VH-VL binders against Vacuolar sorting protein 39 (VPS39). Designs and how they scored, part 3

Target 1, 267 residues: Vacuolar sorting protein 39 (VPS39), of Arabidopsis thaliana (Mouse-ear cress) (q8l5y0r16to282)
Amino acid sequence: PARIDAVESYGSKLFAGCYDGSLRIYSPPESSASDPSELHQETYVLEKTVAGFSKKPIVAMEVLASRELLLSLSESIAFHGLPNLETVAVITKAKGANAYSWDDRRGFLCFSRQKRVCVFKHDGGGGFVEVRDYGVPDTVKSISWCGENICLGIKKEYVILNTANGTLSEVFPSGRVAPPLVISLPSGELILGKENIGVFVDQNGKLLQTERICWSEAPTSIVIQNPYAIALLPRRVEVRLLRSPYPLIQTIVLQNIRRLVKSNNAV

## First folded at step 14 (VH-VL; from m2 with heavy chain T105V)

Design n3
Fold by OpenDDE, look of step 15:
Structure n3 (fold): chain C 267 residues (1-267), chain A 122 residues (1-122), chain B 107 residues (1-107)
Amino acid sequence: as target 1 above (267 residues)
Amino acid sequence: QITLKESGPTLVKPTQTLTLTCTVSGFSLSSYYVHWIRQPPGKALEWLGVIWSGGSTRYNAAFMSRLTITKDNSKNQVVLTMNNMDPVDTATYYCARDYYDWPGVYYYFDYWGQGTLVTVSS
Amino acid sequence: DIQMTQSPSSLSASVGDRVTITCKASQDIDNYVAWYQQKPGKAPKLLIYDASNLETGVPDRFSGSGYGTDFTFTISSLQPEDIATYFCQQYDNLPLTFGQGTKLEIK
């Protein structure tokens, strides 16, 4: 069995990006597909394997439903048409990119490559136009849109990149235990991870709340499914209400969890 | 015209604190990073620290315990404070502007002050 | 810290000569290298950035090359006004560090 490095959902289907550069598409049984409103414990079936989907391992994927595109991060950043998966665009400048963030509202892509942050805009016709290219002091580890600005995890700290003037402002240290984790909220706010704590900040990096989301352990990833925040911990998943005081709703103990994916009110 | 100029005492006694001021002209401190670099007589350059446009600082770990960099944007001044000076700290001290080519920020220097020689002696 | 080992420490050449200075980084720093010229009693002046890009206003007899750990600074035809000490600098990571310098004299 091929190693799966990325997972994404498209409708009822699951996309699995593999280390060998192949994309595997899984579909639910026919009975499950006919009634999506019902919860089923069914085994997904491999529908299709697209060999050579990428030349290098697929690191991440994201379905851009509003644009009927699949974004893939591998050697570079590529966009593929849905459902046919034809390559629509490749961001050549993103070769070697290690992180990206998509702003679906505005149609902007930002990505990092070493000490560079680039911004591209979707032109609506399947193309992308470069609009900004910022140099930053250190290698970017994480990246996320925050309003019109960009939040960066650089080494062990968070900074805000002002897209209007290219200036950086420090937010706070990310901590020593976990890598930087930046989560965008529908409200436009961000949750920044510090060890096992989530801190709320605005698009300028200002702390918004005194309340913190406290996880049992430092999460590897967080998915927002309003009104819940769902965190992947080393040995379990925690579901917390995304309202003060952010109480624990559920703990799901799962073995060998590697990815969380949001899909149609499911994770 | 872009200028940086270091000012302060040229003679400091051992264990005393050095305070240097870098006065800039031709650009805004709110938009540029400013560094402090020193050079002992006849020796190599040594980076001390930087203050970002937003006020954040980074220091050389070798000096972090006794070095502070602050600024007043309205006065166009960056201030270096170094405690517990020793004769080994005798050097020409420079302030320098970080190279800026929008939207790029870089950790090399396009403009320098003339430098001020600080001698630490009893 | 990243060490920049510069060589030679001193160099004497004739007007019109090709002069080469090298700088070796203790680790891979891509092309994040700058070169400076420092005349006696003056502050350093930026000549080269990103290992090979010539700063605006700098004569084209100056050049730089290299990527990774080995970098080279070259004066294609030495002029009398080029008497100075030259320094390499890395800006791959903090703290920023400089080479020990090369004192260039004319015979």
Scores: ipSAE 0.012, ipTM 0.505, lowest interface PAE 9.7, mean pLDDT 90
Fold by OpenDDE, look of step 14:
Structure n3 (fold): chain C 267 residues (1-267), chain A 122 residues (1-122), chain B 107 residues (1-107)
Amino acid sequence: as target 1 above (267 residues)
Amino acid sequence: QITLKESGPTLVKPTQTLTLTCTVSGFSLSSYYVHWIRQPPGKALEWLGVIWSGGSTRYNAAFMSRLTITKDNSKNQVVLTMNNMDPVDTATYYCARDYYDWPGVYYYFDYWGQGTLVTVSS
Amino acid sequence: DIQMTQSPSSLSASVGDRVTITCKASQDIDNYVAWYQQKPGKAPKLLIYDASNLETGVPDRFSGSGYGTDFTFTISSLQPEDIATYFCQQYDNLPLTFGQGTKLEIK
């Protein structure tokens, strides 16, 4: 079986983007647990494999529920209609993009390609219009919307890109072991990763708290499931309360975990 | 007042294991990174490893096979264990705090222990 | 590993002299360099960080410069209390590495 590099949830189904460019669709079991007093393990079943979904490995996927689109990052950024998965749009300028961030409220896509940050706006139909193209001093490693601005992890520092004037403002240096990690919070704040530390900042890059989230290890990804922050560590998942002092709630030891996805109060 | 202090044997025989303890005060190990650095007499400083605030460790690859760093936050102690000691390991051993300016994690050092000279000899 | 080549290994100067020490990194490390002063029998003391930032409480006769691979540490006017060994350190990547040190003496 092909290696799964991306996972996304759509309704009750799971989408698995594979290294070979195929998309695997899994469905939940037909039978639901009849006894609410006991937790039952659900085994998803492979429903369909879409071969050749992408020419290159699928790096990331995101369901845009409000628009009934699936965003895929591979050779470029593409949008597919849901549930039929027909290609609706391909951002040609995103060829070679390594990271992206979607602003669902405003319908904006930003992505990075080497030392460039591009912004596209959804036109409300099936198209996207380029609205901005910024040069940055170094290769972008991480990207996220933060209000009307864009937070970037560039080399070994975090910066805020002002989308109005293209100016960069430094937030703070990143770690030396873990790559930059920017996590958006529902509140509009961001968590910026620094090794095993999570730092809270606002849309302008201002540090909001004097307290940090302290993980046991540097997380590779974090999923926010209020009131919890769920971090993927090298060999385990760590669940912490997203409230000061951010205590450890649970550790789940799992082997060969690559992705965390939030879905219907589950991860 | 911030302090670090190394303690342990000052004489170790070849092939034996060295165990050093760094006792800290004035700050919490749950919030700071602590490094171990050694210096052979008259020679340069050599970084051995670090223990993160979360308990994770990183080691100099040169010592990975025989070096272990642990800590007990409640006791304010960081422990270095180094196996199979050799006369070449004779050095002053320091524990040092990672420089701290919010949010921290800089990998240079603002506070050092006084160091403890460990001699490896038969 | 990133090598830090420090020069000179030893230096003798007079009080009031300008002293310069150099450190060359084996690769581009931006400005991720610290400088330490180590007096005999003591632990190193941080003087400079980020190549050119003076640590709090350190006299302004100490300074640092450089970016990329070539870094310079300077004492503008050498004082008797400055007798020590000085070290550069990179913190661009693990493992952290130090220069060989420069032993500074007063004539």
Scores: ipSAE 0.710, ipTM 0.868, lowest interface PAE 0.8, mean pLDDT 93

## First folded at step 15 (VH-VL; from n3 with heavy chain S53T Y106E)

Design q5
Fold by ESMFold2, look of step 16:
Structure q5 (fold): chain C 267 residues (1-267), chain A 122 residues (1-122), chain B 107 residues (1-107)
Amino acid sequence: as target 1 above (267 residues)
Amino acid sequence: QITLKESGPTLVKPTQTLTLTCTVSGFSLSSYYVHWIRQPPGKALEWLGVIWTGGSTRYNAAFMSRLTITKDNSKNQVVLTMNNMDPVDTATYYCARDYYDWPGVEYYFDYWGQGTLVTVSS
Amino acid sequence: DIQMTQSPSSLSASVGDRVTITCKASQDIDNYVAWYQQKPGKAPKLLIYDASNLETGVPDRFSGSGYGTDFTFTISSLQPEDIATYFCQQYDNLPLTFGQGTKLEIK
């Protein structure tokens, strides 16, 4: 099977971005219907392969459903029209970008490349205009919008970049084992990873609450699907209620899904 | 009042397994990391390992093959098990709590147990 | 592993003296250094974290400084109750490592 580096959902379909630069589209069987009490698992089937979707591996994707766009990160950041996948824009300055964050409400894109953070704005058509460019002290390992500012995980620390004046404000050091992980909440507030613990901070990096969300291991990514937080761990996925005391709702062991195309964005 | 207290045998024969229990009070093991550290007589402290709030562990590679740290949150106990003891393992053994305050989990220790001397000899 | 080399191994000073203890790391560890006091038969007590920040309730005669590889712990005016062994600890990387300690005595 092809190596899949990115997944995303659009309607009932799954998009899989592959290491060879192809995009695979999977759909559920239309004639397959299952009673909820059954133990069988329905398997998505490969509908289409778009060979040569990009020249480099597709490492991240995001469906921007309200704008009918697919964002892809490969050699650079590109936007594609849905459902036909025609390329609408390429952010050439994002060549070599390693991380990005999209603010759908404002139509703002930020990305990191080497020791820089750049901000682009969607102009309402198919175009994007550069708004800001900032120097930062080291390579960015995690990035997310927090309100109109940007939270960055750099080296072993969290900082907030004030987009109006370019100043960096210290938040706290990240973990010694796990790299920084910044997750935005729908409110614009944040969960910051510190080993297996998620710390809740406001958009200024101040403690929002004393309680922490605690995973069994350090997550590599977290997806917020209200009222749930879904964490990807080294050997499993954990689903917890995003409300104190953050009880564990479900665990999905990755070994049990080895034979199926994984979708952690469509949960 | 926050306390940690090590308990277990003070004398162990070579090749035997050491089991030490750290009993904690004044805080929850579901919220705090606990570490084990030892000090051989006349030598520097040696970090052995840590158990995270979720139960995952990290060990010093020098001891990893014979070291296990477990816990029981309901009993407020963190247990150190070290197999195949040797006279060079003679040391005072401590459990210690990882720093708690904002933001937490800093890998330095705000509370330590009193320590228990374990002697390994025939 | 990061080695922490602490000096001196022992020190005698008079009440009111300024006392200085150093730790040197085998590699750059930023400011990730803590200092502890341990009195005979007692549990270690955290004094300083992040190289220079005093833990709550620690008298201001204690201080720390340093960044990178060279770190200094200072008692500005030695008091009789400061008789103890003092040691540094790095927490930049696992395994956590400690200086060998400095036994402080009053002459």
Scores: ipSAE 0.604, ipTM 0.820, lowest interface PAE 1.9, mean pLDDT 86
Fold by OpenDDE, look of step 16:
Structure q5 (fold): chain C 267 residues (1-267), chain A 122 residues (1-122), chain B 107 residues (1-107)
Amino acid sequence: as target 1 above (267 residues)
Amino acid sequence: QITLKESGPTLVKPTQTLTLTCTVSGFSLSSYYVHWIRQPPGKALEWLGVIWTGGSTRYNAAFMSRLTITKDNSKNQVVLTMNNMDPVDTATYYCARDYYDWPGVEYYFDYWGQGTLVTVSS
Amino acid sequence: DIQMTQSPSSLSASVGDRVTITCKASQDIDNYVAWYQQKPGKAPKLLIYDASNLETGVPDRFSGSGYGTDFTFTISSLQPEDIATYFCQQYDNLPLTFGQGTKLEIK
């Protein structure tokens, strides 16, 4: 089978974005599809393969449930209608984009391309309007909304981009081993990763706590499912309580895991 | 008072395994990274590896196949194990604490053990 | 790996002299450089971090500068107690690497 580089959930279905540009849709068995609240050991089955969904590898996907859209990152950023998966919009300026962040509340998309950060707004229909274009001093490695601002991982540091005036504020240097990791919290706060450490900052990059989350290893991704933070480590998933002192709740050993996806109180 | 102290055999035969223990005091291993660094007589310092607060490790690729670093936070001990020792591995071995400035982990060293000379000889 | 080429390998100077040691990195490492002093039979002692920040308790006659690939360590007025070997270290990327060292003696 083709290498899967992106995973997303839509209802009871799983979307798998593949390296060959295909989208594979998996469905649970019929017996379990009607009651998602039941815990079952189920084998998902391949329902459909959409060949040529993208011309290039699908790097990331995100379901925008409130808008019935699927966002895909590949050669560019595209939006597809759900459930039919017709292409609704393509952000041409996002060609070559390497990272993005969606603000569902406000309907804003930000993405990075080389040393540029662009902001688009959903017009409420099938279109998107460019609202901002910022230059930054180095290639953006990670990006996330933080309130009305944007948190960036640039080279080996975290910075806050003020969207109102375009100014950058340095937060702190990132780690040397793990790439920058920015996690948005529902409160508007951020967790910024430094190696195996998670640091809490506000929308302006101010340190909020002297306490930290300490993972056993540097996570590659973190999913927030209140009251838990769930981290993907190289060979396992680590669940910690998102309350001081952030104790370890559970460790799940997994083989060759690459993605964590949050959906309907499930991961 | 912050201290690190290396302990273990000072003489190892070729092909044997070296085991060194770094005992720390004045700080917690749950809060600081600890590194191992060695220095052959009259030569430059060589970084071997690091153990993080969570227990994860990173090694110099030159030693990865032979080197293991573990720790016991409750005993305030970090242990270095290096297999298949050779006379070329003769050196003073140091454990060192990673500099910490909230929230930074910086990978330079503010406190060192005195080091222990390990001679590999038949 | 990032190579730190340190120069000179040895240096002799008089008390009161200005002493300069250089390190060149094989790639751009911003300001992620530390300098250590090592006296005979002792462990290295941190003097400078982030290329130019003086460690607490270190005399202000010690200083560092540089950004990118070229770094300089300076003793403004050499004192007898400064006899030691000095090392630069990069911490931009793993593995951490050190310069070859500069043995400093007093005439």
Scores: ipSAE 0.397, ipTM 0.781, lowest interface PAE 1.7, mean pLDDT 92

## First folded at step 16 (VH-VL; from n3 with heavy chain S53T, light chain N93D)

Design r2
Fold by ESMFold2, look of step 16:
Structure r2 (fold): chain C 267 residues (1-267), chain A 122 residues (1-122), chain B 107 residues (1-107)
Amino acid sequence: as target 1 above (267 residues)
Amino acid sequence: QITLKESGPTLVKPTQTLTLTCTVSGFSLSSYYVHWIRQPPGKALEWLGVIWTGGSTRYNAAFMSRLTITKDNSKNQVVLTMNNMDPVDTATYYCARDYYDWPGVYYYFDYWGQGTLVTVSS
Amino acid sequence: DIQMTQSPSSLSASVGDRVTITCKASQDIDNYVAWYQQKPGKAPKLLIYDASNLETGVPDRFSGSGYGTDFTFTISSLQPEDIATYFCQQYDDLPLTFGQGTKLEIK
């Protein structure tokens, strides 16, 4: 009965981050019969509710499988060990952050709050070290790593923040209707949203290819589950293959889904 | 050769429904936005709406209740439907292509149709 | 809706004159302004985008400037073929809106 704002999967389990700050864990039904010919899937059942997981709504989560960590965005950004959910770190400077991006290869976290972008690095233990802090001209609406730099959507424009010197380079305007949306590709290059169009750019915000991915509506979020791109649209989810000509694979009509999350087990 | 051409009735009676077809050539409706814009005699241009590459539409709120834009990519056609016409709707109606340059989606126009004057009178 | 207030409504000038037309937006629209030329009975032709950039094939006697709310369009040396109505368009937000136009006549 709790409003779910974030979902993520770890192994066979589903994690649901709730508006009341609880974390709910769902698992597949237990196989109590010994019949090997059993072929029906049963619905996931609630295994556990972690009340008070966060004091504020959990608005985003990400499983960092290579590091056995759960990243959550709520009042701040927190890291918990998996599977036991012990607290590993809380980034106190991220209080009030509205967006983040994680670079798993380097162990780098960037986040935005107010008119700031901050970078932290995982030190290999249980700690995170601040690397850099940057001022930006307005609140950041979308953020993603692009190589060692950071692409930002601010107002109705895209810019690249050079992490070495803090300078901003303009890319091109976003859409007039939809807010900016920055999505990292597995290659480290980007898809930038322009209304219902996804524009492919290299890590410097320049032309990567002339072909664009075309959604039926402007996505509010996109997750990449190679070889698929999964877009949340106002009234549905579209799944497209990430190869030219980006054919539509599936459409799912929405009921109460608020956010897409990447799943290790896929859809 | 890039062209847009509006076709449909030039005279419509009050309360009737106007249907105009924009036939395009030299570019793909799967790659370009197309807009409808009208110009009442002696007055400023009025933007009516746009249809996006994926078929989604955005309309000027002043016309939303009676305006529909659709398209058929395979026929290279964008269709404007406007219900409950009134003499004040007398105007030249244009379809126009959203500007061509990478990455696209600019909301200003490089190619326009010739326009078709639609008169609304009894 | 963003209002685009254009002045003057009409203008008469001699060949060779410098002509200036202004548009004022009801709110800050950065540089999201285009300028068009419309000859009688014809569709508009794009001249300027992003307030100051000339569209390909447009003679360099046409120019534009401005940022924020105040925008100008200039013809540096008026030619006989420039008789037309000129208007601005904003594209910062929907609905797209246009200035009422300036009818330019040659003396």
Scores: ipSAE 0.696, ipTM 0.868, lowest interface PAE 1.3, mean pLDDT 87
Fold by OpenDDE, fold request of step 23:
Structure r2 (fold): chain C 267 residues (1-267), chain A 122 residues (1-122), chain B 107 residues (1-107)
Amino acid sequence: as target 1 above (267 residues)
Amino acid sequence: QITLKESGPTLVKPTQTLTLTCTVSGFSLSSYYVHWIRQPPGKALEWLGVIWTGGSTRYNAAFMSRLTITKDNSKNQVVLTMNNMDPVDTATYYCARDYYDWPGVYYYFDYWGQGTLVTVSS
Amino acid sequence: DIQMTQSPSSLSASVGDRVTITCKASQDIDNYVAWYQQKPGKAPKLLIYDASNLETGVPDRFSGSGYGTDFTFTISSLQPEDIATYFCQQYDDLPLTFGQGTKLEIK
């Protein structure tokens, strides 16, 4: 089978985007009944394969539940209706995009393409309207909404892009080992990754806390499932309480972990 | 108040393993990265590796096969082990603290140990 | 690896003189450069970070400048206590690397 490069949850199902452009849909076993207070491992079964879902590898996916859409990042950014997976829209300008961030509350999409940051707004139907196009000094490595602003990883630093005037403000240098990692918190704050450390900032890039989240290794991704922060490390998953001093709650050693996905009280 | 001190053998025979201990005071290893750097006599400094607050490490690729860095936060100790020592490994070995100014993690060094000269000779 | 080519390897100057040391990176490293002073038999001491920021407690006769590939360390007025070897260091990428050093003596 083709390599899985992206994963997303839709209800109880899992979507797997593959390197060959196919989408695999997995369903949980029928006998899945467990104590919700405990972590469990479940074996999902392949339900369906959609061949030719994308012409290029699927790099990322996100379910926009409020809009019944699936966002996919591949050659471009596309939106697909759920559950039928028909293509609803393709952002032509996003051809070659390497990262994106969706603001579900406001219905805004931002994405990076080389040294450009573009903002599109969902029109409430099946269309998207371009609202901003910013030039930035260097190739964007990471992108995330932070309130009305956009947090960017450019080169080896984090910056805030003010969407109102297009100005950039420096936050702090990123790490040297792991790529920039920006995690949005329900509170409106952000966690910015620096190697094995998570730093808290507000939507303007201001440092809010002196405490840090300290992982045993540099995480490749972090999922927030209140009250926990769940980090994917090279050979394990760490669960930490999202309260100072952010203690380690559990370590799950798993083989061949590639992706973390948030679901209903599950990851 | 803040100190680092290297300790261990000052003489090692070829092919033997070097074990150095860096004992720190005035700060917690759970909050700071600690690096190992060496300097051959009359030569430039050479970065060996770093141990992060979480215990993970990164090594100079030139030494990765021979070098291990570990730590015990409760003992305030970082340990460097280097296998298959050779006379070319003769150097003053330093442990150094990664510079800290919130949010920290800068990869330059504000505090150093005094260094310990390790001679590799038969 | 990023190479830091430091120049000169040795320098002799008089008290009160302006001293300049240069360091050239093999690639663009922005301002991720530190400068250290190492006196004989002692560990290096941090003087400059981020190419131009003076470390706390360091005399203001020391300064640094540069961005990209070319960096300069300067002592505006050399003092007797400044006899030491000076090193540049990059922290743009691992492995961290140092310049060859500049041995500074007083005439």
Scores: ipSAE 0.442, ipTM 0.800, lowest interface PAE 1.6, mean pLDDT 92
Fold by ESMFold2, fold request of step 23:
Structure r2 (fold): chain C 267 residues (1-267), chain A 122 residues (1-122), chain B 107 residues (1-107)
Amino acid sequence: as target 1 above (267 residues)
Amino acid sequence: QITLKESGPTLVKPTQTLTLTCTVSGFSLSSYYVHWIRQPPGKALEWLGVIWTGGSTRYNAAFMSRLTITKDNSKNQVVLTMNNMDPVDTATYYCARDYYDWPGVYYYFDYWGQGTLVTVSS
Amino acid sequence: DIQMTQSPSSLSASVGDRVTITCKASQDIDNYVAWYQQKPGKAPKLLIYDASNLETGVPDRFSGSGYGTDFTFTISSLQPEDIATYFCQQYDDLPLTFGQGTKLEIK
């Protein structure tokens, strides 16, 4: 089977973005939809392969369900209508982007490329309009919205970019081993990674709570799917309840998983 | 009251395996990193490694082939095992707590054990 | 590995003197430097972190400065109880590394 670099879910279906630029669509065998609060052990079957979906490898995808759009990251950032996958917009300025964050509530996209952070806004008609472009001192390793501002992991530090004036405010250093990892909570606060530890901060990067979430190893990515936090570790996935004391619910030993996704029907 | 205390043999013969236990009190090993550091007589401190809250470890490459750090959170113990000891490994061995203040994970140390001198001699 | 070159290796000074010790890193480590005091037969005690921040309970005669590669530790007015070995530590990258130390004696 083709190498899969990105996965996402839409309803009962799974979308797999492949290294060859194809998009594979998988569905449950019985056409049934399930309550997203339940764990599922269904065998998904390949429904369709969209050859030539992208010229370059698809490295990230996100379903924007409230807007019936699929965001894809390959050579650039593109938006596709759901369910038909027609291309609605391509953000040409995002060529070479290495990280992005979507604020679904406001329809704002930010992404990083080189030493720049760019902000685009969904204009309501299927297009996107550039709002602002900011210079930053180094390559951004992790990026996420925090309120109307943007939290960045740069080198071995966390900073908050004030979108109104372009200034950077220091939060605290990241770990010495693992790269910075910024994760948004549905409430608008953040989890900032320091090695295997997730630190909870408010939208200004200040103490939200003293208790931290601790993984067995430094995560490469984390997905929040209430009430769960799901971390991708070097050789496995850990699922913890996003409630003190953040108990380990499940460990999944997996091969070649490079992306976590949120789903209404799966975790 | 926060304490760390190293225990184990003070005399080891060449080629033997050293096992030292750091017993901690006043804090939880589930919340704090613990490091092992040694000081040969009259020489600089040498960082050996760290065990993270989740049990994973990072070692100084110079010792990685001989070194294992483990812990038991319920017993408040962090254990250093070092194989194939040599007279050059004669040193005072310390365990130390990573700095406590929020958000944590600083890689400098607020509390150290008293240290235990381990002599490697025939 | 990041090397920390500390000087001098030993120092004699009188009570009331201003004492200065330096550390030089082999690469830019921003301000990720701590300074420790170690009395004979005792474990090190943290004095300074982030190059210039005084740890709680440490007398204000101790201070630190520096950024990048060059760092300075100062005792503004030496006291008899300050007899110890002092050393720097970098924590910009693993492995953590330490200066050789400066043995401070009162003449």
Scores: ipSAE 0.666, ipTM 0.861, lowest interface PAE 1.5, mean pLDDT 87

